# VH-VL binders against Protein ULTRAPETALA 1 (ULT1): the designs that were tried, part 16

Target 1, 237 residues: Protein ULTRAPETALA 1 (ULT1), of Arabidopsis thaliana (Mouse-ear cress) (q8gza8)
Amino acid sequence: MANNEGEMQCGSMLFKQEELQEMSGVNVGGDYVEVMCGCTSHRYGDAVARLRVFPTGDLEITCECTPGCDEDKLTPAAFEKHSGRETARKWKNNVWVIIGGEKVPLSKTVLLKYYNESSKKCSRSNRSQGAKVCHRDEFVGCNDCGKERRFRLRSRDECRLHHNAMGDPNWKCSDFPYDKITCEEEEERGSRKVYRGCTRSPSCKGCTSCVCFGCELCRFSECTCQTCVDFTSNVKA
Short names: E, the ipSAE of ESMFold2; O, the ipSAE of ESMFold2 at other seeds; V2, 0.75 times the mean of E and O plus 0.25 times the DockQ between their complexes.

## First folded at step 3 (VH-VL; framework fv_prolgolimab)

Design k7 (from a5 with heavy chain A33T S104D, light chain S93I)
Fold by ESMFold2-Fast, scan of step 3:
Parts: C-alpha cells; sequence; structure tokens
Structure k7 (fold): chain C 237 residues (1-237), chain A 121 residues (1-121), chain B 106 residues (1-106)
C-alpha cells in the first residue's frame, strides 16, 4: 500500500505476494519493490536493468551496465532513451518485466499502480527535470581479454579516447584508465546491449567530439572516418 | 535515390529452399535495421524477420523461427532471407523494408517492390 | 490470432470523412503507424507515431490513439484514397500489423 499509516512502511506491503509470484528478480526493500526489467530495440538488442517501485509512485531504474554508479539512476523514460529508443516516448509499453518467462510491458502489470495513483493527482505536467543529458555509451572489444569495454561518452576526453580505441586494431583495455572500465561477468551480459541515447536537442552538448545520430552538435570536427561522413551525408535518410 | 530493389522470388516445392535478396541504395545501409514483411495474396501484412545494422542481432516471427535465416552483407548493401523447409502457408509476396530513423525500429518509410514466393501445393 | 483488430471494410462518400479504427488492448500505450496499400503496390506510410504525417502526405490524413482504440481519419475523401489500410505497432519485441481495412469511396 502507498502510505498505510499506523504501521512501519515495508516494501512487502506495496503488492500482494500473489501479484509478484511469477515476476523475475523480485527483491523487497524497506520502502520499495525491485524487479528485473529491460527494453528491447532491434538495433541494440536487450537492455537489462533493475526497476524499483516506490509507494510515492516514483519509479527508478538502475542499469546493470554501470554497477555502483549513482549518476546512472534513470526514470523509465530516460531508460527508454538509454536503450536506444530515443524517439519512441512510450516507456509504459517499451519497458518490460519478466512474468512467467515472458517479456510483459509495464502497462500490462500491477507495477504502475502507485504511479497511476500519483498521476491522477497531478496536473498532467511532466516533471520539469527534462532529461538528463546522456550520450550513448559505446563498446570496444579488447584484443587481450576478448571482453567488450564500456566507454561512457560524457566528456570530450572520453569521446577522444573512444575514437582512438576504435581506430586501433590492437587496442587493449589495459591501455585505458582502469577505474573508468568495468569487466564483471554480469556487466558483460547486461551492458553489452545498453546505450545511452542522445536527447537530439539543439542544446545537446555532452559529447561534442563524438557522432550522435540525429545530433549535429556531436560530430567530430575534421573527422573523415566513414561514420562521421555518413552522418553528414545520410542523417535524413 | 533512396531505394530497395528485390530479387530471388519464384516457385518452389514444399520442403524446398529459396533465398531472397534486397539491394539498398541512397542511404547508409549499415546504420539501419532492416525488415522482411510478407503478405499472402488477398490477405494482410505479417512481420517475418529483422536484422540490426551490424548484423549482430536477428529476430524472427514464431511462424518462421528455425526455418528462415536473415543476413546482410553491408559491403554489398544487400540483405538476404534464406527460407528453408518451405510450407504452403509461406506462399506470399515478401517485402523488404527500412526503418524511418537510425534509432527507430517501429515505422517503415521505404519498401521494396515485393517478391512473390509460391510454394506449390 | 491477430492482436490488432480493424473493420473488414469501410465505405465513405466523396468529400465526406472516413474513420478507420485499430483495436488493441492498451494500444494507447503504443506508437501506432498507418499504411496505405493499393492493388499490386507496396505499402506507403501515411501516419507514424500516432498522429505525425510523413512529407508528401496530405493534411486530410490524421491520426489519434488513446485507450484501446487508434483511429485513422481521412477528411474530404477522394477517389484516390480507395485502398487497403493497415495499422501497425511495436509490441514489446515484435512488429504487429492490424487485420486491414478496405476503404471504398463511392
Amino acid sequence: as target 1 above (237 residues)
Amino acid sequence: QVQLVQSGGGLVQPGGSLRLSCAASGFTFSSYTMYWVRQVPGKGLEWVSAISGSGGYTYYADSVKGRFAISRVNAKNTMYLQMNSLRAEDTAVYYCAKTYYYDDSEAFDIWGQGTLVTVSS
Amino acid sequence: QPVLTQPLSVSVALGQTARITCGGNNIGSQNVHWYQQKPGQAPVLVIYRDSNRPSGIPERFSGSNSGNTATLTISRAQAGDEADYYCQVWDTITVVFGTGTKLTVL
């Protein structure tokens, strides 16, 4: 229940046990219920994450691709963009949970109960935080260990390091700052398919030295690589 | 300029195999997820398969899973659909199609002309 | 069974408004795209993401989507609008087309 007053708040009171019995990744916290969630695009595959449902109606998604990174907590809409669905704007259908082994969209689950209650009390204005400005994460295969390493394209320096790694056929993850890359087994499974979407806003900055599809501001100046050339010549295709 | 040109249709026996081709021009082929959609003559549209720009991810409708294989050769700007163990119900016009945006796999703005595949009863 | 249900046929008089519906459970939570198909031709995208028109599509074509029903509206119908119309959604991980509607203009 959202606020049951006269009783200590407990995540186990948010939903009946039978409502959660077939869902994957169920963990009950003090003030939330957590489940496995994801978002599929045919371009990037499955992005896998954890969804926390709060009695306030707040929904938080923590992507498995960045363990321990508080800055990567996402709203469902931001997670939809992170997963490569930046133009869709239908996160209630595009973010799914696993029920009985099947991918079931949030709109067909009880998990939106508190969100829906809170939305009825709202003027139907979206919370003005906008979107956290997120440029896509990229993956580069390590020639030493064979794992894909995540490059978080948040700064010009990070984009330059990614561009250099892509141009180096013998690139090894040991050549990159160690504290910027994680190689955990679970992260390989979850994060290999996850990308942070560019907001496509005219004010988009973030990665000024990297190519973002649909974002003119993210092109590398003077870059003649095929990706940068293709962006310029075929962005409207 | 932006075009999809199909080939490889025809008449095949039940249990036979056939490969369809879709040649793309006028856009950066490797940046787009490509699709196969079929239509039984006089009936509706049915999604068949999808392939990511890199070719790393492939998807199939339940009705063709295990029998059809989608592939692409980006250097040739061409996508293929290898159809095996064909059944009478696979008789249809097959269309290849391109997504509307780089990151949008939902709507199809450019379609091929269609290729008729007839599986003789 | 098809998940998206359309009427088999709709008739409209010249100059009048045609409405073609696409029924699906919680379809308002999905992006609906609409295609026009004339005999012997490939489909043509006429509406994408519920209500947006591609370049070259007349303003007479409009779309809406809420609850369990999406609607394609063709105002001031012309003879050239006679065709089959299909709705399409993205359903979690798959592409789903409607059953199709034949529009006849008097």
Scores: ipSAE 0.538, ipTM 0.808, lowest interface PAE 2.2, mean pLDDT 76

## First folded at step 4 (VH-VL; framework fv_prolgolimab)

Design m1 (from c3 with heavy chain S57R, light chain T92V; at its last look DockQ between E and O 0.12; V2 from the best seeds 0.00; counts 0 for: pae O 12.6 > 2, placed apart)
Fold by ESMFold2 at other seeds, look of step 4:
Structure m1 (fold): chain C 237 residues (1-237), chain A 121 residues (1-121), chain B 106 residues (1-106)
Amino acid sequence: as target 1 above (237 residues)
Amino acid sequence: QVQLVQSGGGLVQPGGSLRLSCAASGFTFSDYAMYWVRQVPGKGLEWVSSISGSGGRTYYADSVKGRFAISRVNAKNTMYLQMNSLRAEDTAVYYCAKTYYYDSSEAFDIWGQGTLVTVSS
Amino acid sequence: QPVLTQPLSVSVALGQTARITCGGNNIGDQNVHWYQQKPGQAPVLVIYRDSNRPSGIPERFSGSNSGNTATLTISRAQAGDEADYYCQVWDVSTVVFGTGTKLTVL
């Protein structure tokens, strides 16, 4: 009896049956789809291999081209080079699969669906610049005495400390993370100019004090402003 | 010797029909996609139509879709282009061509000699 | 449906180097093929996949492709190199030819 329902990720869920129709060498594995592929060198002929497509966007090729060939996992670019092609990085058009008896480049198949989505996500991460984004210093009031204490907002961890403190309805001076203080200590209400950590970037127009790392306390789930994108990129990596 | 030999051109009135033939020799015909490319005298090359090795897939330029039909008979090593509802704009030299390898996305290494199709009133 | 733009004509002195360009958006990601066509003849493949020569094509013919430009280079130009030259790529399920360049050897 066929198992017609499953929530677990498996190879049979990666592509519709119609999408794999007429494709040569299809094998559906536990977490991948495998197909026959190749790369052609005018000098050496066809190098034949097996391509595995994963939901993560990873592509793995095991070459079958000659006796004594290492059957190690290759990227498509490494397979292109392995086939005797020394030229530039054109593997999307130079690595082919067989569909209906004809060689079809990977770029014209559904097999790159997950790779393209993974590459798109990687490009978004790279656009954020790896530098930390600092917000202005902020003040948190003690629920016992009402005195305000200055929090730094210059790093991911400092922003988290501030947001945690703002979300704590019982926050007290003794909870201050930078020094041991009590309600007897005077407020730091003096020169705010000296402790400005946040630049007045034009890109931070809608989120002056937000911290974007998806925690219960800030209830931040969807924010696309450049400041939040930059922060999310820093947390992810 | 790898060759493509063409026939079937000529003069026809607008609205008429012609059938071009392209006979192949010296290679395994059924392994290769085949192509029609045309050239208006004094002008550049324009792709017209293509057909897979099995004949199961056909493709057409927008300018000829619905009027031209490509076909092949692999037992005869011959490809055809049926041209219907011909117009003056279809006047050209028609070439058949074969890809360098099996791949339908590769260069054309062998071309037929060309046949002139003239559509005039 | 990319457009491959070539100069209408290129002139070169005997023995000098001719360069024929083929412009297209991100053409460096494509395999570019080049054809020579002499008057009254079918095209002849001279370069395939950017830089490879078919058997029988002189080493004087070379090709390159990066960014938005592919280039056919003919060194030590000879009178017999006078011809029309076309670049070509694949796009989806279609074939796209360049606009063509007439090479004149002076």
Scores: ipSAE 0.000, ipTM 0.423, lowest interface PAE 12.6, mean pLDDT 74
Fold by ESMFold2, look of step 4:
Formats: structure tokens, sequence, C-alpha cells
Structure m1 (fold): chain C 237 residues (1-237), chain A 121 residues (1-121), chain B 106 residues (1-106)
């Protein structure tokens, strides 16, 4: 538990009570804070939903009051499009929450604190020199208990950790590289697992596929596994 | 040819009423939200009111809420602005406008010619 | 509602580049649209969503938007560019126009 980015952080620690004062629909979960949110188009009116804020910087929106929406988890950008703002592409200002009875854009609230921190951490780690490729999060299953553990594929080293775990036929929860855990630790809820980090935005470099085959960070010239050998051989040829 | 043709302006005393019309042609009127924007002569643009394509949702700037009523009759391809309890500060050129459908969410690509409303004794 | 501040006037010599600014707190997080209005006429859309030109608008019109400032740039200014220019955003659920800038060519 030395990593501040872990999911084990309690929801009640994410924000001070004063920071959430007068917000509509506040619900504090075990690892998130949830609030009512929405997005407005003059053609279709208000689309209303629930926003979950996680200490990892993840943001999840579950749309309400329309058939089938409760089964989907949306990024804020996808929710903006879902609401009828199909070409706006400015979700930080177009998605609002209710504070004191007034619509307030997310960008003017504390709710983006962890999202902004995760963005700055990624930027500092790679230096600002242009667009960079980020993978989706992936899950690796324990061969003893079957529980799945989240791997964040944001750097070459993190991609290598995932690659090595996938190649280990005896991988166990105790081999998890980010924290000391055992099979006794609970796995993420299924509803949380659907959020994997990549926005799938047409403008996001590398989003055509967030798997090993779509990103050079997952290919290692010093690795003897057949997948890496084939990739390195094909690139040279 | 996409057009918005306005009518109904004029001179009105304070406290009076006036109804503006905006007749549309050249596009499927009922698919678009429609907008009223006004401009005091020599001054800038100010959004006044909007109405959804079906007419089921209406929106107003705070300065006109309770006094103005936007409406539309889709069978006639016409939008209206009923202006009641008029004040001197309502004096302006009133434009109707249509959003740029597929290449922007909130930009106005087609405007009416403008209708002057003057509120004075 | 936010106020979108524009300079009252901007002057440019024929053939030179004019820049008209639109200031707002974190306006770079919003889509900015630009309109040209000549005396006695309705506004004409010249830039939408920060930097896109509608069909029929010369490529010498361009736009940018970051931080607290959006900018309309008119390269190789012509006499016919003399007009008032307005920026516009969607703020939450309302439409907000800038204060307007009179561009004088010469």
Amino acid sequence: as target 1 above (237 residues)
Amino acid sequence: QVQLVQSGGGLVQPGGSLRLSCAASGFTFSDYAMYWVRQVPGKGLEWVSSISGSGGRTYYADSVKGRFAISRVNAKNTMYLQMNSLRAEDTAVYYCAKTYYYDSSEAFDIWGQGTLVTVSS
Amino acid sequence: QPVLTQPLSVSVALGQTARITCGGNNIGDQNVHWYQQKPGQAPVLVIYRDSNRPSGIPERFSGSNSGNTATLTISRAQAGDEADYYCQVWDVSTVVFGTGTKLTVL
C-alpha cells in the first residue's frame, strides 16, 4: 500500500466534506465518490447521469433515464456525445454537476483533482515533446485462485511487467509487481473492470488498438518468447 | 437555398407587445433547434431564446424570462417570438438563426436578415 | 455566465496580418466560434470549433484557442475584411458572445 495510485484508497478520503457541500447526488463508495452529473443540448435537453471519481484519476459515467444506459459505462467524452453534443469534444466544460441548484462545469469543480494529477504524472514521466502512445489497462489472472489483477500499461517498464506476467504459466497473486498481495485480497468489481484507461478517441495516437500488437512498448528485442521474436523479425524484414 | 426570412418588427411603447416571425425554407425545419439573438444598434450580440426541433423544450436568457415566449409551428416552417411587457432595453435588431448541423454543436451558419424592434414613448 | 472580452478595435494595413483576441477564463477548454458582421448585415460564420473554416471562407482566415485566449487571425488583410468580429462559446447550457471587435483595414 505504498503507492498513492492504488485502488485501496477509501472513498471518504478523496474529498473533504466542504469540497462536496451542496452538490447533488453525492454517494461515497468504498473506492470512489459518485455525484449526479449531466450534459445539455438545446435540441434534446438535459441528459442526466451519475459520475464516479476514482483516486486513480479514472472517471466513469452511467447514464440514467434512457433504456439500456444503466448497462453501459461511459467516459465523459462518450457521455458528451451521447447527450447530443456530438461534435463539441469539450467534456470538461460541457459536462456539469449541480452545486447549490446551479449547473457548474466539471472544469470548475474539485472533481477533476485526481484526473488532473494522473495527467500531469503521465506528462512529467515522458516529458512534453509531442503525442505519446498509451495502452489500455489489462488484467492477468492468478493460476491458483482465478482472480484478476489490473496492470497499467503506461510505460515501457509497465508493459514489460504485463508481458512477463502473461508469459508465466504459474503467475500468482503473490507475483503482482505493484503491491504485496495474496489470493486473500478481493479483486476489482466487474463494473470497475470495464474502465481500462484508453479513451478510444479518433484523435488519440495509438487508440486503433490498445493491445500488444498495436504498441511497440509491448515488444522487447531481448525477450525469447515467440510473439516478441516474430514481431522483431517482421519489423527487420 | 437555405433561408430564414423575418417579419413582425416595429415601434412599440413601453409595456406593449410584439410578435416576431422567422420563416424557414430549404432544409428540414423540424430537425433543428432554432435561436433568437438580438443586437442593440452599435452594440454586440446577445442570445435571447432557443426552442428544440419538436418545440417541446424552450430556453431563455435571464433578461427576458417571463416576458418573452418562443414557439414554432413546424407545419408552417415558422418560428415565433412573442414579446410582452416590453422595455426600453429590449430595443434591438432581432435575428433568428439556425445551428451548423454536422460540423459544430453551437455555431450559427444561417441567420435571418434581422428585424428592428424599437421600444420608446 | 462568463464574459468574453475582445479589444474594442484593431487596425491593420492592407496585406498585413490582423489578430483579434477573445479572452475568457480557461476558454481553451471551450469551442470558440467566430462571426464577421458588416454594417447593416447579419453575422456570417467564419470559424467554428476554434480553427475550422466553413465552406466559402478563404484560408487566410484561421483560428486558435488555448489557455485563456482564443485568436482569430486574418492573413493578407483586404479592404473587404473591414467589419465587426465576434467570438462565441457554449457555456454549460447558454450561448455567450464576445464583446465585439471592429477591424479597420488601413
Scores: ipSAE 0.278, ipTM 0.674, lowest interface PAE 4.7, mean pLDDT 79
ESMFold2 (binder alone), look of step 4: mean pLDDT 92; pTM 0.937

Design m2 (from c3 with heavy chain T99E Y100G Y101R, light chain T92V; at its last look DockQ between E and O 0.46; V2 from the best seeds 0.00; counts 0 for: pae O 3.3 > 2)
Fold by ESMFold2, look of step 6:
Structure m2 (fold): chain C 237 residues (1-237), chain A 121 residues (1-121), chain B 106 residues (1-106)
Amino acid sequence: as target 1 above (237 residues)
Amino acid sequence: QVQLVQSGGGLVQPGGSLRLSCAASGFTFSDYAMYWVRQVPGKGLEWVSSISGSGGSTYYADSVKGRFAISRVNAKNTMYLQMNSLRAEDTAVYYCAKEGRYDSSEAFDIWGQGTLVTVSS
Amino acid sequence: QPVLTQPLSVSVALGQTARITCGGNNIGDQNVHWYQQKPGQAPVLVIYRDSNRPSGIPERFSGSNSGNTATLTISRAQAGDEADYYCQVWDVSTVVFGTGTKLTVL
């Protein structure tokens, strides 16, 4: 059944066809149902994204404002924050879907069915099972157009790509390592840029520097930036 | 300190037009959404329109869609409400308001003094 | 479409506690803001996000929000508290004000 924890379910059996009638952006996957969703900030405008609903009760949102990357999976609360509703913290009523051309909050839809059932069977907050990266995303500006491009600092290799880009005074959009882009690609909207990959949990402080995987993992012995020099000098203590 | 000073308003015939202005000072204008809220004398508050900090997104109450246009010129620290095809039911005091700072960003922390718009022959 | 229902009027004796309610289906799942408006003046924010006071608002103003009811509480009511009071929420992408309550201090 749809509320069977830990069991894979076919996406076509998660909801009756009538329950999804007139929803925008419905895509039925092998183990999920995906719909268009959004969140409105009068300061920044509407953020649009894709919400995936799983039989486990997990909810994953991928924001379309991050070009060429759908690995920035957000909880609904994180999506609310990154849309510019930082202090609202009422995602069930602030994240919406389109039904019959109208914005309808998640709390008034069937899409929370499995999330609500999972919450009753588990004493912890419902969230996706995945390695949570405590590492902070950073931005590098293009020398030609000034647009900023997001670097994912989630592995040592990705941190190295960012360090190299920061050291290149001629870095351009065409040098972007994750996708083939030019200066014509849209820059990420401002509300999204302020959030760097943390889910804003009480235990996550985020990064204030270019690396956060721990002293040896995050620092490069051959790098000349002061942060890496200071780390290398002190690691012998 | 932080101020919103309104201008415009007055008496206009049905079908006519008016443009309201709201001049801001004491804060970084482009960082905040701005709002128009109206109040029929002796009655309650009604949200009319909102505009994003950049001016790129606008929102309207159903009662004014297609007739009113909100805009802003950030270089002048000024927001406007262009009101067209005015009707008797648009008669109200119009307030401009600023969204709150910090953790009050969903509320309206600073309001203009209000300006009366009267739509009558 | 949502309606935030407030009582038309509330009376309180000087020095006593006034409670002004704002009713809405599952309003406890929303952030509620409160405004005071004195005659001939613009509204003034007195409570935001259910229970927080802006700088300059006396601590005798407090708020709560649960279930279907948000409540603005004014302890030790003073003559200067006589005003209209409005609750406000966000409804998806729009702003909704309550119907308003006239507080009379006797």
Scores: ipSAE 0.434, ipTM 0.762, lowest interface PAE 2.8, mean pLDDT 80
Fold by ESMFold2 at other seeds, look of step 6:
Structure m2 (fold): chain C 237 residues (1-237), chain A 121 residues (1-121), chain B 106 residues (1-106)
Amino acid sequence: as target 1 above (237 residues)
Amino acid sequence: QVQLVQSGGGLVQPGGSLRLSCAASGFTFSDYAMYWVRQVPGKGLEWVSSISGSGGSTYYADSVKGRFAISRVNAKNTMYLQMNSLRAEDTAVYYCAKEGRYDSSEAFDIWGQGTLVTVSS
Amino acid sequence: QPVLTQPLSVSVALGQTARITCGGNNIGDQNVHWYQQKPGQAPVLVIYRDSNRPSGIPERFSGSNSGNTATLTISRAQAGDEADYYCQVWDVSTVVFGTGTKLTVL
């Protein structure tokens, strides 16, 4: 049976249900998992908030100390400081979640999985892996006319647009997200197609396969297409 | 002159109660969390309890939770430790301590002289 | 509560360098504080947040913390340095002290 590339799944694929078992305040959003979190200052008491974990490795904390206003999105480090622990600067051990009724530091939870993967790309290493991988442009073919349309892959949002287009077997020129075009628009020149792909790895053909080893912009762990499933299995196995 | 002066303590039978006091001077008492740390004679230090500057939040080691109650009266610059249902393993010198200023707020920069509590049959 | 393991005893000759270790899993991810306690006295803070000295502590006291080990270093050891030494960390919402080390100056 043919795999359905581009089938969209919500944040429920970020973590197994078992990995979130007994955690307090678990809510699954569109492309994130949210849990209750906090930070303790013996001077000021406990600060309580909501932590959102994204497949990008981003972590966002919304402090509940200001109900009715969600304008402050904090990094974990900023939340640690907001809680009165500003000189500690050890947020992985000082920001906690509740598991089975106990405070557990983030460093001892699965919740840092995507953050840690993202940090490896930016950290020092024994190997030359500090360079950030960027995508060149990629192309999606129209189901009606066969013309290929150029997608920019410079941001996560742009990569998601390409990923979604590749997963749509009925994608057509009118679905192009950057401009209103039709099949009448001239196709991109063939010479521009040599710039496709990932500069870090010759085996990575950009985001056309949902998997690009070492490329964080094309990782959509919420996607159920076989390419994304294979990437997740191979990385974790 | 920043000081913590302790009082209370003494000999108590198992199951008995004592109240320890820690009087502060030379700093703005209500600005700092305060702590109780104990030391069994010849042994190491063990954190017992802490209280926020306002007195609104209290924290306890598992070994004393439900038996000890920390409190403070900021108008008197004094912190207290009410110890109930005392056990032989509670025998120790009890120190009060102040959290540090600025970048040392996770450490204890001023300590009281210590008060001996003996729980014996 | 996690355990911060220290050697029971460390000996050092006058004028030489003493090193006292504090072992804990990933302790390098925590801020480590050190206290000196002389017989019959309350502890005195000698190092905070791994490597900072409070005012009044001689520059020969220093500290480091990485991996699974924090270390208090006392250069040019003097007779007055003979004492018990404790490391301390913050563990989520509690305070944990090391097991303590008796430093003997020979």
Scores: ipSAE 0.377, ipTM 0.729, lowest interface PAE 3.3, mean pLDDT 79
ESMFold2, look of step 4: ipSAE 0.350; ipTM 0.690
ESMFold2 (binder alone), look of step 4: mean pLDDT 93; pTM 0.952
ESMFold2 at other seeds, look of step 4: ipSAE 0.373; ipTM 0.724
ESMFold2 (binder alone), look of step 6: mean pLDDT 93; pTM 0.953

Design m3 (from c3 with heavy chain S57R T99E Y100G Y101R, light chain N31Y T92I; at its last look DockQ between E and O 0.14; V2 from the best seeds 0.00; counts 0 for: pae E 10.3 > 2, placed apart)
Fold by ESMFold2 at other seeds, look of step 4:
Structure m3 (fold): chain C 237 residues (1-237), chain A 121 residues (1-121), chain B 106 residues (1-106)
Amino acid sequence: as target 1 above (237 residues)
Amino acid sequence: QVQLVQSGGGLVQPGGSLRLSCAASGFTFSDYAMYWVRQVPGKGLEWVSSISGSGGRTYYADSVKGRFAISRVNAKNTMYLQMNSLRAEDTAVYYCAKEGRYDSSEAFDIWGQGTLVTVSS
Amino acid sequence: QPVLTQPLSVSVALGQTARITCGGNNIGDQYVHWYQQKPGQAPVLVIYRDSNRPSGIPERFSGSNSGNTATLTISRAQAGDEADYYCQVWDISTVVFGTGTKLTVL
């Protein structure tokens, strides 16, 4: 209910309404949530600013503008140093937000959710992709050639790409988000359509739970994509 | 030499008041946050209060908020702790402490000698 | 309010290594400072920011901090190391001391 401009529904927010409850200075932008934040130095007192949280895991802090100051976008670590904490590098516990009138460190809030997910995602770039399959692969057909292209639904962004593709009546191979391809590229093997990114092991959880864990990673509450609807209806409880 | 010399302290009745002083020398006093830390005899250390270098910001432990008031007079290189509505649990040795320089900020590199406050009778 | 838990006492034989722990939820995300206090004296800073020694502190003193535990290590323990030891952190806008550990050198 806090989303009249920019977003039509609560499900398009990066956080549930309950997760942001009683936080000071909440402003939901296009692809970010902004909150009031600060850092305390007993030498200089409290420094106050605005924290923007992005789905990419990026964190951006902007100083409050006064008529005489330049706008600078800072990382949390740079903001901690700017607030007078000299060479400190403990920003997760030293940068705070106000929840219910109390200072709460970032480390004890939901606001680090996407930052932490980004850290995990970076670590996975050097590991087998098949080790942790939360959602089976899905396929979108090209309007021009009829070939189906494989979408990996392992992250929020990948689920959004699939959702957007399913909602586009004119989707074609050149719209494929993972690589630059055309209708000339070979379609995925039939075995990929059967196993959908799951291992052939009997213990592969992706095969039996893919339907149950549908597009719950998709935060578009007004989504009408049939694949997303089918998956969501099986995992809600 | 960098020194913190404390004065004040003594015996006081419950509900009474007392003022502690901490005189600094050998450093630029106004550049540093200053701290009060207390210790019940035979027990551990407990932070009480802090004040910014300018004196514009003060911080208190929950146990003393509304009863204690920290202040400083930079021209006199002196910090004070006004202690009101004293209780038996305020009986302790009170230390003043200075934050460290540069990368040792937020640690306490210089301490006063301590002064005993006894709340009884 | 966060509590930094230390063992009440630690004993070490002369010449051996003593380890004093400071437990706190996610204490590895905070800088930990350590103080030595001998009877009748004010505390003395021995380690700051997890692992740094102030000037005049022997290299026998070292520190580490990760996860939920910070540790003060005193190698080649000497009789003069017998004292109370306190860890300390900055928690948002407050200062928190550990419960204190009495180190006895046998």
Scores: ipSAE 0.163, ipTM 0.595, lowest interface PAE 5.6, mean pLDDT 76
Fold by ESMFold2, look of step 4:
Structure m3 (fold): chain C 237 residues (1-237), chain A 121 residues (1-121), chain B 106 residues (1-106)
Amino acid sequence: as target 1 above (237 residues)
Amino acid sequence: QVQLVQSGGGLVQPGGSLRLSCAASGFTFSDYAMYWVRQVPGKGLEWVSSISGSGGRTYYADSVKGRFAISRVNAKNTMYLQMNSLRAEDTAVYYCAKEGRYDSSEAFDIWGQGTLVTVSS
Amino acid sequence: QPVLTQPLSVSVALGQTARITCGGNNIGDQYVHWYQQKPGQAPVLVIYRDSNRPSGIPERFSGSNSGNTATLTISRAQAGDEADYYCQVWDISTVVFGTGTKLTVL
């Protein structure tokens, strides 16, 4: 008998085992499923990455354009654009995963289940956040100590948390929504604050070290993703 | 050169069974997913079922799940649709279709001639 | 299941341009394929991946897809273009056809 009292939401509940069969690079995270993905261009060939699928309908791609790069928070559309598909945004068909050794477009896979469900909810409201999901990270300063805390603006809920915090004239570190934080915790280093898309994982200890060089290494001339903008700004003279 | 030749079909009473065949020639059959699409006379196209090139993955429209079974024998270059527990609403022309090559793989580039299935008294 | 909505019929004068629409929520994120079907015949692929023509399809046939609408455009319409036209996409391992449009060339 299993001792599963109080089980938390986890990625293992997102898909049936059969639905993920033969997919390459499957990794089940705390609240996501991750798989190997890619996008192909004539100029650069295959751009390889990892796709994370969330129950919220969010899709995040972690670029592996250079060995050891773990840049995340790219939308599929941003990843498609970085891979040289600037003429039209058809990411459902141009981003692929490997199933049984073959490239399979996302549109032919179950991986879009939660995205499609979220999109249907949003389409019943033409003003939905689902059609506009690419926001910069922003910072809100504590009115007691002045320390700035990073708000991720990648989803409707995250944008709402930021808007609420910006609207609160007495916002304090203790009001921080992502973790229990007080004024005693140190502010992010200046180099990290320039990077607007960086995760806070232990493997991402600084903005420049965790910034994916995929956009710069892939040399996509029209890349406008937040990660590339943040990195370019950080290296200004 | 590239052809899909269908056989089977005909008149059957409700509750009966039929098996449709689709014989392929002029291409490497096992490399391509195959599809069944039906059309009620005077109406539009409706996807029925699909099968991967290896035969390892099969999919069905909700209206036929549990009653229809798609299969293929790659050594014979032939796809089949076994239709059981037939109903009047299954009356249609049934087409087999091949997925396209290269960048047209989500489209159906070659279609069979169609086979009429009539389910009636 | 999602529905791809097409007008029931479209009329065009000989030599003029016909436009056949295929409406779907956020269809611009997907590739749309188009088929021509003449009476008593199997469908024929005329456009794939929004705007590409298979070998043998005249340049008069073109396509576009953005936002919530894909469009098949037939310029310099000929009597032989009179047919039913269907759009098609993939949706989460299933195939979805549009409702169909009868093009009449006057």
Scores: ipSAE 0.006, ipTM 0.484, lowest interface PAE 10.3, mean pLDDT 75
ESMFold2 (binder alone), look of step 4: mean pLDDT 93; pTM 0.949

